# VH-VL binders against Jasmonate-induced protein homolog, part 8

Target 1, 185 residues: Jasmonate-induced protein homolog, of Atriplex canescens (Fourwing saltbush) (Calligonum canescens) (p42764)
Amino acid sequence: MASTQAMGMTEQQKKSVDEMVEKATNMGVNVQAQNSAVVSMINQTNVSMTFNENHNWSGSVVGTGYPKSIPTKQSRQFIHQGDAKDGSQGAVVYYGSNANGEPCGWLLAWCAPTNVTPTKPNRVYVDCGAQSKFDTISWDTIKAKLDVGPATTNFTDVDTETTIAAGVTSTGSFASVGAAFGLST

## First folded at step 2 (VH-VL)

Design o07 (framework fv_ozuriftamab)
Fold by ESMFold2-Fast, scan of step 2:
Structure o07 (fold): chain C 185 residues (1-185), chain A 122 residues (1-122), chain B 106 residues (1-106)
Amino acid sequence: as target 1 above (185 residues)
Amino acid sequence: EVQLVQSGAEVKKPGESLRISCKGSGYTFTNYYMHWVRQAPGQGLEWMGGIDPSGGSTGYNQKFKGRVTISADKSISTAYLQWSSLKASDTAMYYCARPTYYDILTGEFDYWGQGTLVTVSS
Amino acid sequence: AIQLTQSPSSLSASVGDRVTITCSATSSVTYMHWYLQKPGQSPQLLIYDTSNRASGVPDRFSGSGSGTDFTLKISRVEAEDVGVYYCQQYNSYPRTFGQGTKVEIK
């Protein structure tokens, strides 16, 4: 099945997140409540996806870094360590193909503040479509959209028949970010 | 397209300081770690360390930790390898290399600089 | 640190020969990368994640292996394949390379 899933992590993704946290801790990464984001991405497309680009508004990726590829029907994880003032705020773009073999991109942006409050909540912003949408990204525009984003979201690009769903929640130890990159066909 | 261009050859005396450079072009510099790999005359490759140009976070091979400093200036897409006090044993070819993963540990080196020969002799 | 030992340290082959190079790790690794350094040139990527050919690498090059033992094969060596071949692991910090295998063409 190539359809996008409801937002939230599968049991396998949760296990993979736990393994990533353990791996990062062994490398000296300080994973703490709402100061780090642990991001899990599942590729629900029919082909492998490849890392293209990231952006940091606050914090930076740590440990083993951004997965260079996400094989079809599999998940991959990374840890983004937030700074003390603003927490973890970043974005990633992965490239792949739709059902017709056309080049497509998926963009995930998240905001996991150091101290989550009603006025500074966990947020996500997503976008997907033709790869050309992501040739020259205005990160200021993405940030403006993220700043008013919900904690869970989804988007379908009708023209390419691509979908993306994402959510962010606080676990007490870190912020958990999940995303599903998929097709609507 | 993607290109890593390193500074020219250096001839130094023991005790002198030196900084060599690696300039990236054709890609977003802050999206990839930059690593340094050393090759002593007639010897194999040794990983020295790498840097995240976005945040400045570094990782070093213990053999070189404290002996060299890795830094980067993202405004000019350039990474640096620096010695405060060179030794004759620092004579080697130095390569910069870009991994496919955005991290210090994983990813194959898909692009390499042309190398900077550093010769340290009395 | 994981130490990588390559075998043989050097070999001499004739054009068209099959060349086999092995890389042994002191502890289990998940994947192995392979690089070729031609005389006077920077290293270039040949094989990544054990068995995948890098862009532009001819299909005469192949990689295989698991655990502690990995192999690079050249099915029909060509004159342009002369150089030193290096394996590299990333399972354990620090990143380490094998000592190299020098391939000479008669």
Scores: ipSAE 0.005, ipTM 0.491, lowest interface PAE 11.9, mean pLDDT 84

Design o08 (framework fv_ozuriftamab)
Fold by ESMFold2-Fast, scan of step 2:
Structure o08 (fold): chain C 185 residues (1-185), chain A 122 residues (1-122), chain B 106 residues (1-106)
Amino acid sequence: as target 1 above (185 residues)
Amino acid sequence: EVQLVQSGAEVKKPGESLRISCKGSGYSFTSYWMHWVRQAPGQGLEWMGGINPSDSDTGYNQKFKGRVTISADKSISTAYLQWSSLKASDTAMYYCAKDLSSSWYTDAFDIWGQGTLVTVSS
Amino acid sequence: AIQLTQSPSSLSASVGDRVTITCSATQSVNYMHWYLQKPGQSPQLLIYGASNRASGVPDRFSGSGSGTDFTLKISRVEAEDVGVYYCQQRSSYPFTFGQGTKVEIK
């Protein structure tokens, strides 16, 4: 249905989000309520990435669930159905490798409140680096960073030369979240 | 020799502005978060906030957000803590401290500056 | 905010004694760090991630624990160990320290 204008999304990702919304709607998933997040992730690294972990502060993944893998230079999408009170708030961690073949991780957290206001805005938080950074995750600390985060952000880990960029915007019916998992060189 | 060198002690009056500094050397300044920790006279340690010098991303303790500004100049490997209007309650020792590794949310503070004593009195 | 409570608040020991300091959190934390602040000095890192000794820290210092309860032990205290010991969590904003445990040597 509606085109997405999420900051940092590629044109292919925007089209893929629209296609995912249509597919989910046909499966009976309610993505048009302002308590759903449609998340699109693009793998801009040189190898496939694999799903490692998720966390839910409010809401849960629906439909076909989290993509098990994101092939190199491709995008994958999922839908996270928020609750009526707090909306969609969650995080995912994917593993892959940097340019030197070292194991690395990428973390995306988002908050899409049921009622977006200036004091309760759409937010994202991102992090990336060595895979070991994500062996034991402090979800409370990530939530604290997310709670004061911007709607659009990026981060570069200079040690591993990994990057991550993300943004979230409301479409009027659902929140569109875009993320690019990449390398700085 | 990884080292953090802070600016000298300050004696100020309420309402005055102040900026104190913390200069890193012996390591890649942009690779590690820098934090500010405060210690009021006779009291314990209190985390104020931190900054990633590579992109100027900051995190604040809500108690100090809006009262202080944390910034960094990566061209001279220096982090700053700034007040626009000091209060007597800002009297404290202020330490800068470097993250042990590049991870923002799990690492300890491995290297500490010598401290900057800020005294605010009328 | 996670509040950390240290026990005891102060203690007096003789050189060679075993010293045990505990830190209790109001909710589960992934990592606990321990610092020593000697009189007139900056804090120094002793233990990070519950049980790892920081560079240059003598083996007489050890840490243990998980969840809400963490312990710092000094197997044979020395005169130079005088100071205030702080636990610190980085699992949740704001990062918080315990109130401190003052260690004096007789």
Scores: ipSAE 0.000, ipTM 0.449, lowest interface PAE 18.8, mean pLDDT 84

Design p01 (framework fv_potravitug)
Fold by ESMFold2-Fast, scan of step 2:
Structure p01 (fold): chain C 185 residues (1-185), chain A 122 residues (1-122), chain B 108 residues (1-108)
Amino acid sequence: as target 1 above (185 residues)
Amino acid sequence: QVQLQQWGAGLLKPSETLSLTCAVYGGSFSGYYWTWFRQPPGKGLEWIGEIDHSGSTNYNPSLRGRVSISVDTSKKQFSLKLRSVNAADTAVYYCARGRYYDSSGYWYFDLWGQGTLVTVSS
Amino acid sequence: EIVLTQSPGTLSLSPGERATLSCRASQSVSSSYLAWYQQTPGQAPRLLIYGASSRATGIPDRFSGSGSGTDFTLTISRLEPEDFVVYFCQQYGSSPLTFGPGTKVDIK
């Protein structure tokens, strides 16, 4: 509920997050720790998207790992377990195509600190556009932008007509991160 | 019984791309982080990045998007590409096996490749 | 990132003596998430200790590790000729993984 309102997650995404948390708990993963991020991504494009890369500033992915693909109009989830000092801070890049069939990429970065404070809040940073934009990623530059980022954001790349929206909120048990990878057409 | 063997070009000019490969002989490929390190002459070790058998990667932010690591699970090999090299990239490069101490997901390195000296000069 | 400092930079001792090597972290590290490596010049590092105090397979009893928080120690109870090499500590409590600059154990 609160997670859907804060991040714009669909009811299906929220249900999928709940199912992921239950399955991970059954595998012995402590997903109820506040420093864990449960990330849900929905593909609102016309084609399947493929995992390209991730980056960790703190914490690491657990359970079944990053989804290899996100089929068109479907969502996929993963759990990123934070460390005790800095929490969960990471990023993922998925590739796909726009309405014209041109190769495009979508980047989601999040920060879910172990202890959320006004100076260390939940944050997201997003970017999208031509796939070539992500051939050379400066992770230090992205970290700098993430470190001053809001809890909810969106971006539209006019040249490729791609969009991305994301948000992060604390549930009391974990940080819920939602993202929509889409087109502006 | 498990061994890491690495290979690749050792002499590069500035702006070229470094390409190194590490092969895992014996043992399981899953359940570990396959990791690249480098060590400039007379200096300490620097973690470059890692990949698991599923292709999930983590990189050192200090290498500024110049690094990519890929995996070929059928051959049990993983490869490092470092783009736009310069003299500061001169180092011995090592591949290594990261293994869990516990279920936290963090790791130490119990098995290392022989190393490859990479020299960047004009 | 957690910065590791090793002291002394160079430790000059004779065979048969006890060596004590220090590793200090800029931030607290879980006592289970620190490793020690030995490196002979021209060779890959060799794991000695993981989890601050657990000896790796095949490592002689003369090597031991201790410590917690920000202060860790590697002890070599009786130096053998082959022990006069470089030692590094590594933390794996947070990303990025970081190493100390090394302590060189030198023959007197």
Scores: ipSAE 0.000, ipTM 0.412, lowest interface PAE 20.1, mean pLDDT 83

Design p02 (framework fv_potravitug)
Fold by ESMFold2-Fast, scan of step 2:
Structure p02 (fold): chain C 185 residues (1-185), chain A 122 residues (1-122), chain B 108 residues (1-108)
Amino acid sequence: as target 1 above (185 residues)
Amino acid sequence: QVQLQQWGAGLLKPSETLSLTCAVYGGSFSDYYWTWFRQPPGKGLEWIGEISHSGSTNYNPSLRGRVSISVDTSKKQFSLKLRSVNAADTAVYYCARVGYSSGWYPYYFDYWGQGTLVTVSS
Amino acid sequence: EIVLTQSPGTLSLSPGERATLSCRASQSVSSNYLAWYQQTPGQAPRLLIYGASNRATGIPDRFSGSGSGTDFTLTISRLEPEDFVVYFCQQYGSSPYTFGPGTKVDIK
């Protein structure tokens, strides 16, 4: 879809996403998650990231909610409980800064259906760039992109030198989502 | 541009069930928790519970055995039922929006219903 | 549950004076998750302060919050006529969320 997204993940992004998926899986097993997306995010930027916004198409976050902040080089997790009919479908936006100190945003969206099938698979959609990009989010547009999205994806915004990579997989009765928010330099 | 309107029976006898409904007009419904609290005449506020658009609930343990909150997402309405009422349940009841994203600890209420005085007397 | 006590119950002052309102918790409030509300008679409460010291949007700078652990204070530096109403503290560091009984700020 986006030109940079089509290029595939770097080795570091693959490693980071895999580590986050593993953390999500371990958390989901420990809490006996069911019909949920268990999400693990790592901040690979040089500054702390702050939760800005979420959107729910189906389901809602549970427990302690969305992590308010993700310190630099650390990971944070949350659980999003799915609806019986449509499962867990949601999005989060975190704000931070790029290498030049400019305000930037990272968006992660996921779809974890109650029953995963070849025609209704787990999906992710990602985007990043200048913070202003997220001032006027069209959630309908993002949903349309998510509905045809792959199980693993990445995007690099050349102008801000920001990058994001994510993957989702089914683990038992829940989905494990891993994401890496970062910089291209 | 968000407005909450509430209705329900204001006069009850001991042992009856209180039923109040709150309708939300304007704004986003799915991004917030929707809450009930009450205020006995001349006293402080008591939180009753909250519900998300997907039906996830949190209740005050002091009322958990008697309270139930439900949601009708298609109508953008949520309802409070309090069973086995007695004189101590006499209060003004308010519905409100929790002014944070779903799942965060509620720390403010930014839009309010008009309040409903509920009197429990024989 | 955490029980909140507010003192004094009634504070009688004149416009232009400083008001200091106390909120004491029966046990430590996690992360200083304490809010202050203002309530005009016949109306729903209005948020003033959250996180013990952060002023809510649109709230005048004469309102300030301070404190941590079990002892919290709301200060109104120079009372205006519209400030002679009831004030409540609320903790949200532990479920259930609890409110204090209120302090009434009254005209002398």
Scores: ipSAE 0.000, ipTM 0.392, lowest interface PAE 17.9, mean pLDDT 84

Design p03 (framework fv_potravitug)
Fold by ESMFold2-Fast, scan of step 2:
Structure p03 (fold): chain C 185 residues (1-185), chain A 121 residues (1-121), chain B 108 residues (1-108)
Amino acid sequence: as target 1 above (185 residues)
Amino acid sequence: QVQLQQWGAGLLKPSETLSLTCAVYGGSFSSYYWTWFRQPPGKGLEWIGEINHRGSTNYNPSLRGRVSISVDTSKKQFSLKLRSVNAADTAVYYCARGLYGDYVSDAFDIWGQGTLVTVSS
Amino acid sequence: EIVLTQSPGTLSLSPGERATLSCRASQSVTSSYLAWYQQTPGQAPRLLIYGASSRATGIPDRFSGSGSGTDFTLTISRLEPEDFVVYFCQQYGTSPWTFGPGTKVDIK
């Protein structure tokens, strides 16, 4: 069974998000005023994961930038600063390996609108599987799937035995996005 | 066995745009960030920015408004453009490869030969 | 940005002697995110140490790194003639990546 996390985020990730917000504020990044998303990713695989690419539909990464690697069993965070019209909407892809040593990828996309309403809610979309799945990404297709996505989601790729769980919620100051990149039992 | 070769304009006037290109020979292109650094005469190195094979970039905040890096994945080349140059941009410019992995995080192991860029009237 | 300070600015030593070079950071850096480079005048930097203590491929075992937090050290156990050049530390834990001003190792 796929690993499940409360609201897509572990207690360690929630603490790490708080630490990242404090660090960014001390560096002069105003997380609240710019409709930011604070994204936390935990690597639940047995090897380090490497950043492959990002895509921005609305907003851009700030502060320390995208983590270049996520060591095994650790979490890393970044801040994505939203624009005034559409908020924070973006995606990241990380590469790693499954239990059999096969190259795999994990994709997280999020939408944290400037004003959250029933018609414009927080959304996530996730995907994982063989690394080759991400050799050619249609960002328009990903956006279409994100646009109807839920606030929490899980996906398991049976062929590679990889999993991904994610969630997004509003904290009153910023959107908190959490994801777990993992392997299925 | 992996080599970086760089070329571009060496003498510029204030307000012009610097343009440098770096070509990667051998090894894996898609597994790394490809990076630009500069070193003013007699001083330390400054990171400019980086790009991967799909065109994802990160820039030094101090240069973000003036810098752009592009990539041509089919040719295994990446290029630096720095707009509105002035005398403070006089430096040797280097391209380099970043490292990734469990035991190695973002250290730069392979460098181009360097290009001296002088900005003067 | 994290500011790196290197001391001493110049080390005057003889071949065969031990060199100890210091790098101090204005903010804490994890030991996995600090590198040391060697630079001969007119040439590109050469990576010696990454992750504070790991030798890069092809680097002789006379070079070693240590440290954590804000204090890092590069040690050259027995100086060879080719080692009398400039050394830079670099942090890559927090963007923007930053370098120290360098330590020059001079022959007596």
Scores: ipSAE 0.000, ipTM 0.465, lowest interface PAE 13.6, mean pLDDT 83

Design p04 (framework fv_potravitug)
Fold by ESMFold2-Fast, scan of step 2:
Structure p04 (fold): chain C 185 residues (1-185), chain A 122 residues (1-122), chain B 108 residues (1-108)
Amino acid sequence: as target 1 above (185 residues)
Amino acid sequence: QVQLQQWGAGLLKPSETLSLTCAVYGGSFSNYYWTWFRQPPGKGLEWIGEIYHSGSTNYNPSLRGRVSISVDTSKKQFSLKLRSVNAADTAVYYCARDQGWFGELSYGMDVWGQGTLVTVSS
Amino acid sequence: EIVLTQSPGTLSLSPGERATLSCRASQSVSNSYLAWYQQTPGQAPRLLIYGTSSRATGIPDRFSGSGSGTDFTLTISRLEPEDFVVYFCQQYGNSPLTFGPGTKVDIK
């Protein structure tokens, strides 16, 4: 449902998520309750963003995979099917540019357990900055930060003037993950 | 093999409500966006809005709350209502199917209705 | 909204010639969400190309699409008599969906 989705999502993002879930389910893609994360990303920068890489700790993307491009001021969605034990845990990195035309990256990591409990809550971790920051990623370090992360977070890199905000919420049918990739100027 | 057939009143007076229906034959109604477009005589196409079988809608903001689209899934039909019409609403109206998907699978409007000429005159 | 501009407005060619039609967007458009349509006067548009370069079902291989960013092209390698009609580009990655004003391909 649009009203129970991740905090900070636009109304258009919520509609796009609902429509994608329904289409995927009806096409035979199993978007099981508690086992799937539906991820929506909005590009609030002034240029198109391009997919760079992903990492899976638990589960995998379904369908055609990750959106290869997120046009400026638009959102794109994907579905990540979790495994039965640990649910959906993954990360994506997109590249783009800041206000000065310098290459920058945005990283979103999420954890949506199969059964959400106080000891296994929904979590997100975000990071952004110069593109070179993401040339060599320590996924173990990211995982350690994600494992103690909150359900809603934001980060601003003052050097590049880039920002990222994200949240994750259980809808009762799937986990809704939302992220905004942006500029602080 | 999927066909769209459309119908509705073609002659309207200013201030009346336009009502058109599009029916889907020969294929599945679920899993598609069902879309309305219009084309004034001798001009280009304008998108009006779209609806998913669940009832979720997207509208062109330029129609300023005058438009609503609805579905009847049992009849495999979707309908357009455009309120407070005027002469500028005179156009051929088309319904169409949009297959849209996430990721790289994005398709254009692959099936179209025959069109309905709507004339608004006093 | 994204404004699409098509050039030329009218293209006069003979059967057998190559046609190149341009579509330019006021903002960057993902190549996943750019389509080309053919329209015979009095009829509904016919989808030719979707996702910038993918031919729709039943479309002859003489039609091809290319482009990225703000610049997109439809090419017809050898014009057939039935190809002398109007062509529209469309973006469907941003709401509202928008069309170009069309390029008319005239026989001469």
Scores: ipSAE 0.005, ipTM 0.470, lowest interface PAE 10.7, mean pLDDT 84

Design p05 (framework fv_potravitug)
Fold by ESMFold2-Fast, scan of step 2:
Structure p05 (fold): chain C 185 residues (1-185), chain A 123 residues (1-123), chain B 108 residues (1-108)
Amino acid sequence: as target 1 above (185 residues)
Amino acid sequence: QVQLQQWGAGLLKPSETLSLTCAVYGGSLSGYYWTWFRQPPGKGLEWIGEINHAGSTNYNPSLRGRVSISVDTSKKQFSLKLRSVNAADTAVYYCARGEYDFWSGYPTSFDYWGQGTLVTVSS
Amino acid sequence: EIVLTQSPGTLSLSPGERATLSCRASQSVSSTYLAWYQQTPGQAPRLLIYDASSRATGIPDRFSGSGSGTDFTLTISRLEPEDFVVYFCQQYDSSPFTFGPGTKVDIK
């Protein structure tokens, strides 16, 4: 895995996030006032990935919603507007395939509190593997794992040879969340 | 449930400005790019440009400073102006709804179309 | 710009036969951002397939799309009389959006 993956975002993804924030602001979305998350996902698999589901603990997605698909080797972004009290806390699940054509899923969860402190830091949680792993998600379990998660993380599912890396950082009043959905080769 | 209706002058002389309007019924302007296409007789379609409800535009570079698209959110209409027309601009012009995944930065497809307007430029 | 080529230009078949229409892109459509449209003469195009293989709402299951990269196919499994019209492919992977020149499906 390259160091940019451990950091959560490539430089190209950071530029795309900056462009999205500018466009959202021009459309009247106040990204900064509510510590919203601007989420960038890069698909490093060999096939297009399709949005399957989301979960909101606080806040909600803005604009046209979650990217319907993420083409192979490309990145897509979305904005999740934070709740005034608890900020942006949510999760997305995308489906795709591994190198053997087996159905797989990738899960990204993030927490970007309205007021970031050592006690309430930015956090991410990731998971990936067989698609069946995500047919019966316990969102309470995911939330418990997210609540003790780090700001940067990665996971590899040896069985399916899938991998996921993610990170979150604050710049100004909003959080940038990056994730790479991939294969372990 | 969504319907697009278009109108405008169909007969033009060289150097005049084409003006077409498209009205949107049964849906919201938000979340979409509202798009103009043209189709010369017996040929394929050409994308002209698009506009969203906030007024952001993208244009085909081949129309080189001659095209302008505007939106009137209160009337739920969007309009095409093409300046300095010539015989090569003779075509059926269509408006259409483009479902853009705006936040991800990529388009989807064009699912609803106006009825078309034949524009003839006679020299 | 991405140039789309469609083949054949004219496809002559009988009702009940299978039609296979090809669309080739001058460069890779790296996602599946390719659509197919049906056009009856004098009418606006009708969306059939988007994302290379997804049927649009209300489109009969005899229409299917496949392909990736530079090579895409529209298949009509069993031609009905109303299917003897023109078909266009379109890419929306990059601006400007471009269409193929069309394939005309004619009765033998």
Scores: ipSAE 0.005, ipTM 0.463, lowest interface PAE 10.2, mean pLDDT 82

Design p06 (framework fv_potravitug)
Fold by ESMFold2-Fast, scan of step 2:
Structure p06 (fold): chain C 185 residues (1-185), chain A 122 residues (1-122), chain B 108 residues (1-108)
Amino acid sequence: as target 1 above (185 residues)
Amino acid sequence: QVQLQQWGAGLLKPSETLSLTCAVYGGSFSGYFWTWFRQPPGKGLEWIGEITHSGSTNYNPSLRGRVSISVDTSKKQFSLKLRSVNAADTAVYYCARATIFGVDITEGFDYWGQGTLVTVSS
Amino acid sequence: EIVLTQSPGTLSLSPGERATLSCRASQSISSSYLAWYQQTPGQAPRLLIYGASSRATGIPDRFSGSGSGTDFTLTISRLEPEDFVVYFCQQYGRSPLTFGPGTKVDIK
């Protein structure tokens, strides 16, 4: 199954999204709503990553919630059900470490409007680096950056040698959001 | 209720290919990693690899050149092939389900097949 | 790969006693990615603890897990006859997934 396309999503993430949608449907979660977002994250680092925090601008996570952990080289998914008016807009932060064993964080923010238009497009914003960067987050600042963000993006923090790539696209049934949390080395 | 049942040839000659199948009864087939492990007599467990219902695989690097895992979604079965076997591949082989996919709250390997003793001898 | 070492290799105790089993990792792992399994001879492993300290469904409260970093412990507060079997620790924080060599809990 390849029911979703997003620039920046890996083949592994696309398969994981398809499986998550099927599993959620079997559990009674409606992922066919036009304002739902299915978010897939792949951990391309050499250690496990741990959920740190989230923020909702529009909508909320459903089902089992945010994955508590993303093991090394594995993908994890969640479903974020958007508001009828503004769709799904949220952010997550996961912690882990870089190749040197230094504590690092990865931030994914997405905007998947209920009705995608040129003035209300799909958007992502990403950031990564030292864990201390995320000890105090200005969600207003992140929202301002997200509101002018592209549908696909990537960022590399040269100091920590961490990288993050993400994309969001509409599938007709839901928005597909993919992110890869990784290292540049 | 979830039950895993496995079968396959238990006696092999060196250089042959091991083929084992695991069938899943009850529960959902999607949303999990379906995993193979082995345990040589008197020793600890070794993770071989895993597959999802869509066919996505991850393998132990020590076995990557010899191992292949496949799925038959219509039958809710997944299968292990291990090529070019030798005496060091003698072990009890287990299939298992991992609940590490992000929808369930339980982590780790919660359901296991009964095991298949595989002996490689000339 | 992360190497897990379990000690002691064999723990000889009597029913009713407390068992303490150690698992040490060759490098630091998040406590959220360590599991403990019980194995009766001739049977598949049984998940006891995941995330270092969370008991799996149906596991009696005499089993508890603790630890962080490189040092993890499985405690059985009061050994029952069925507990005299082998126990394995497993990490799932770094690929490849690895298991310890096991601790056999033997009757004295």
Scores: ipSAE 0.008, ipTM 0.497, lowest interface PAE 10.5, mean pLDDT 84

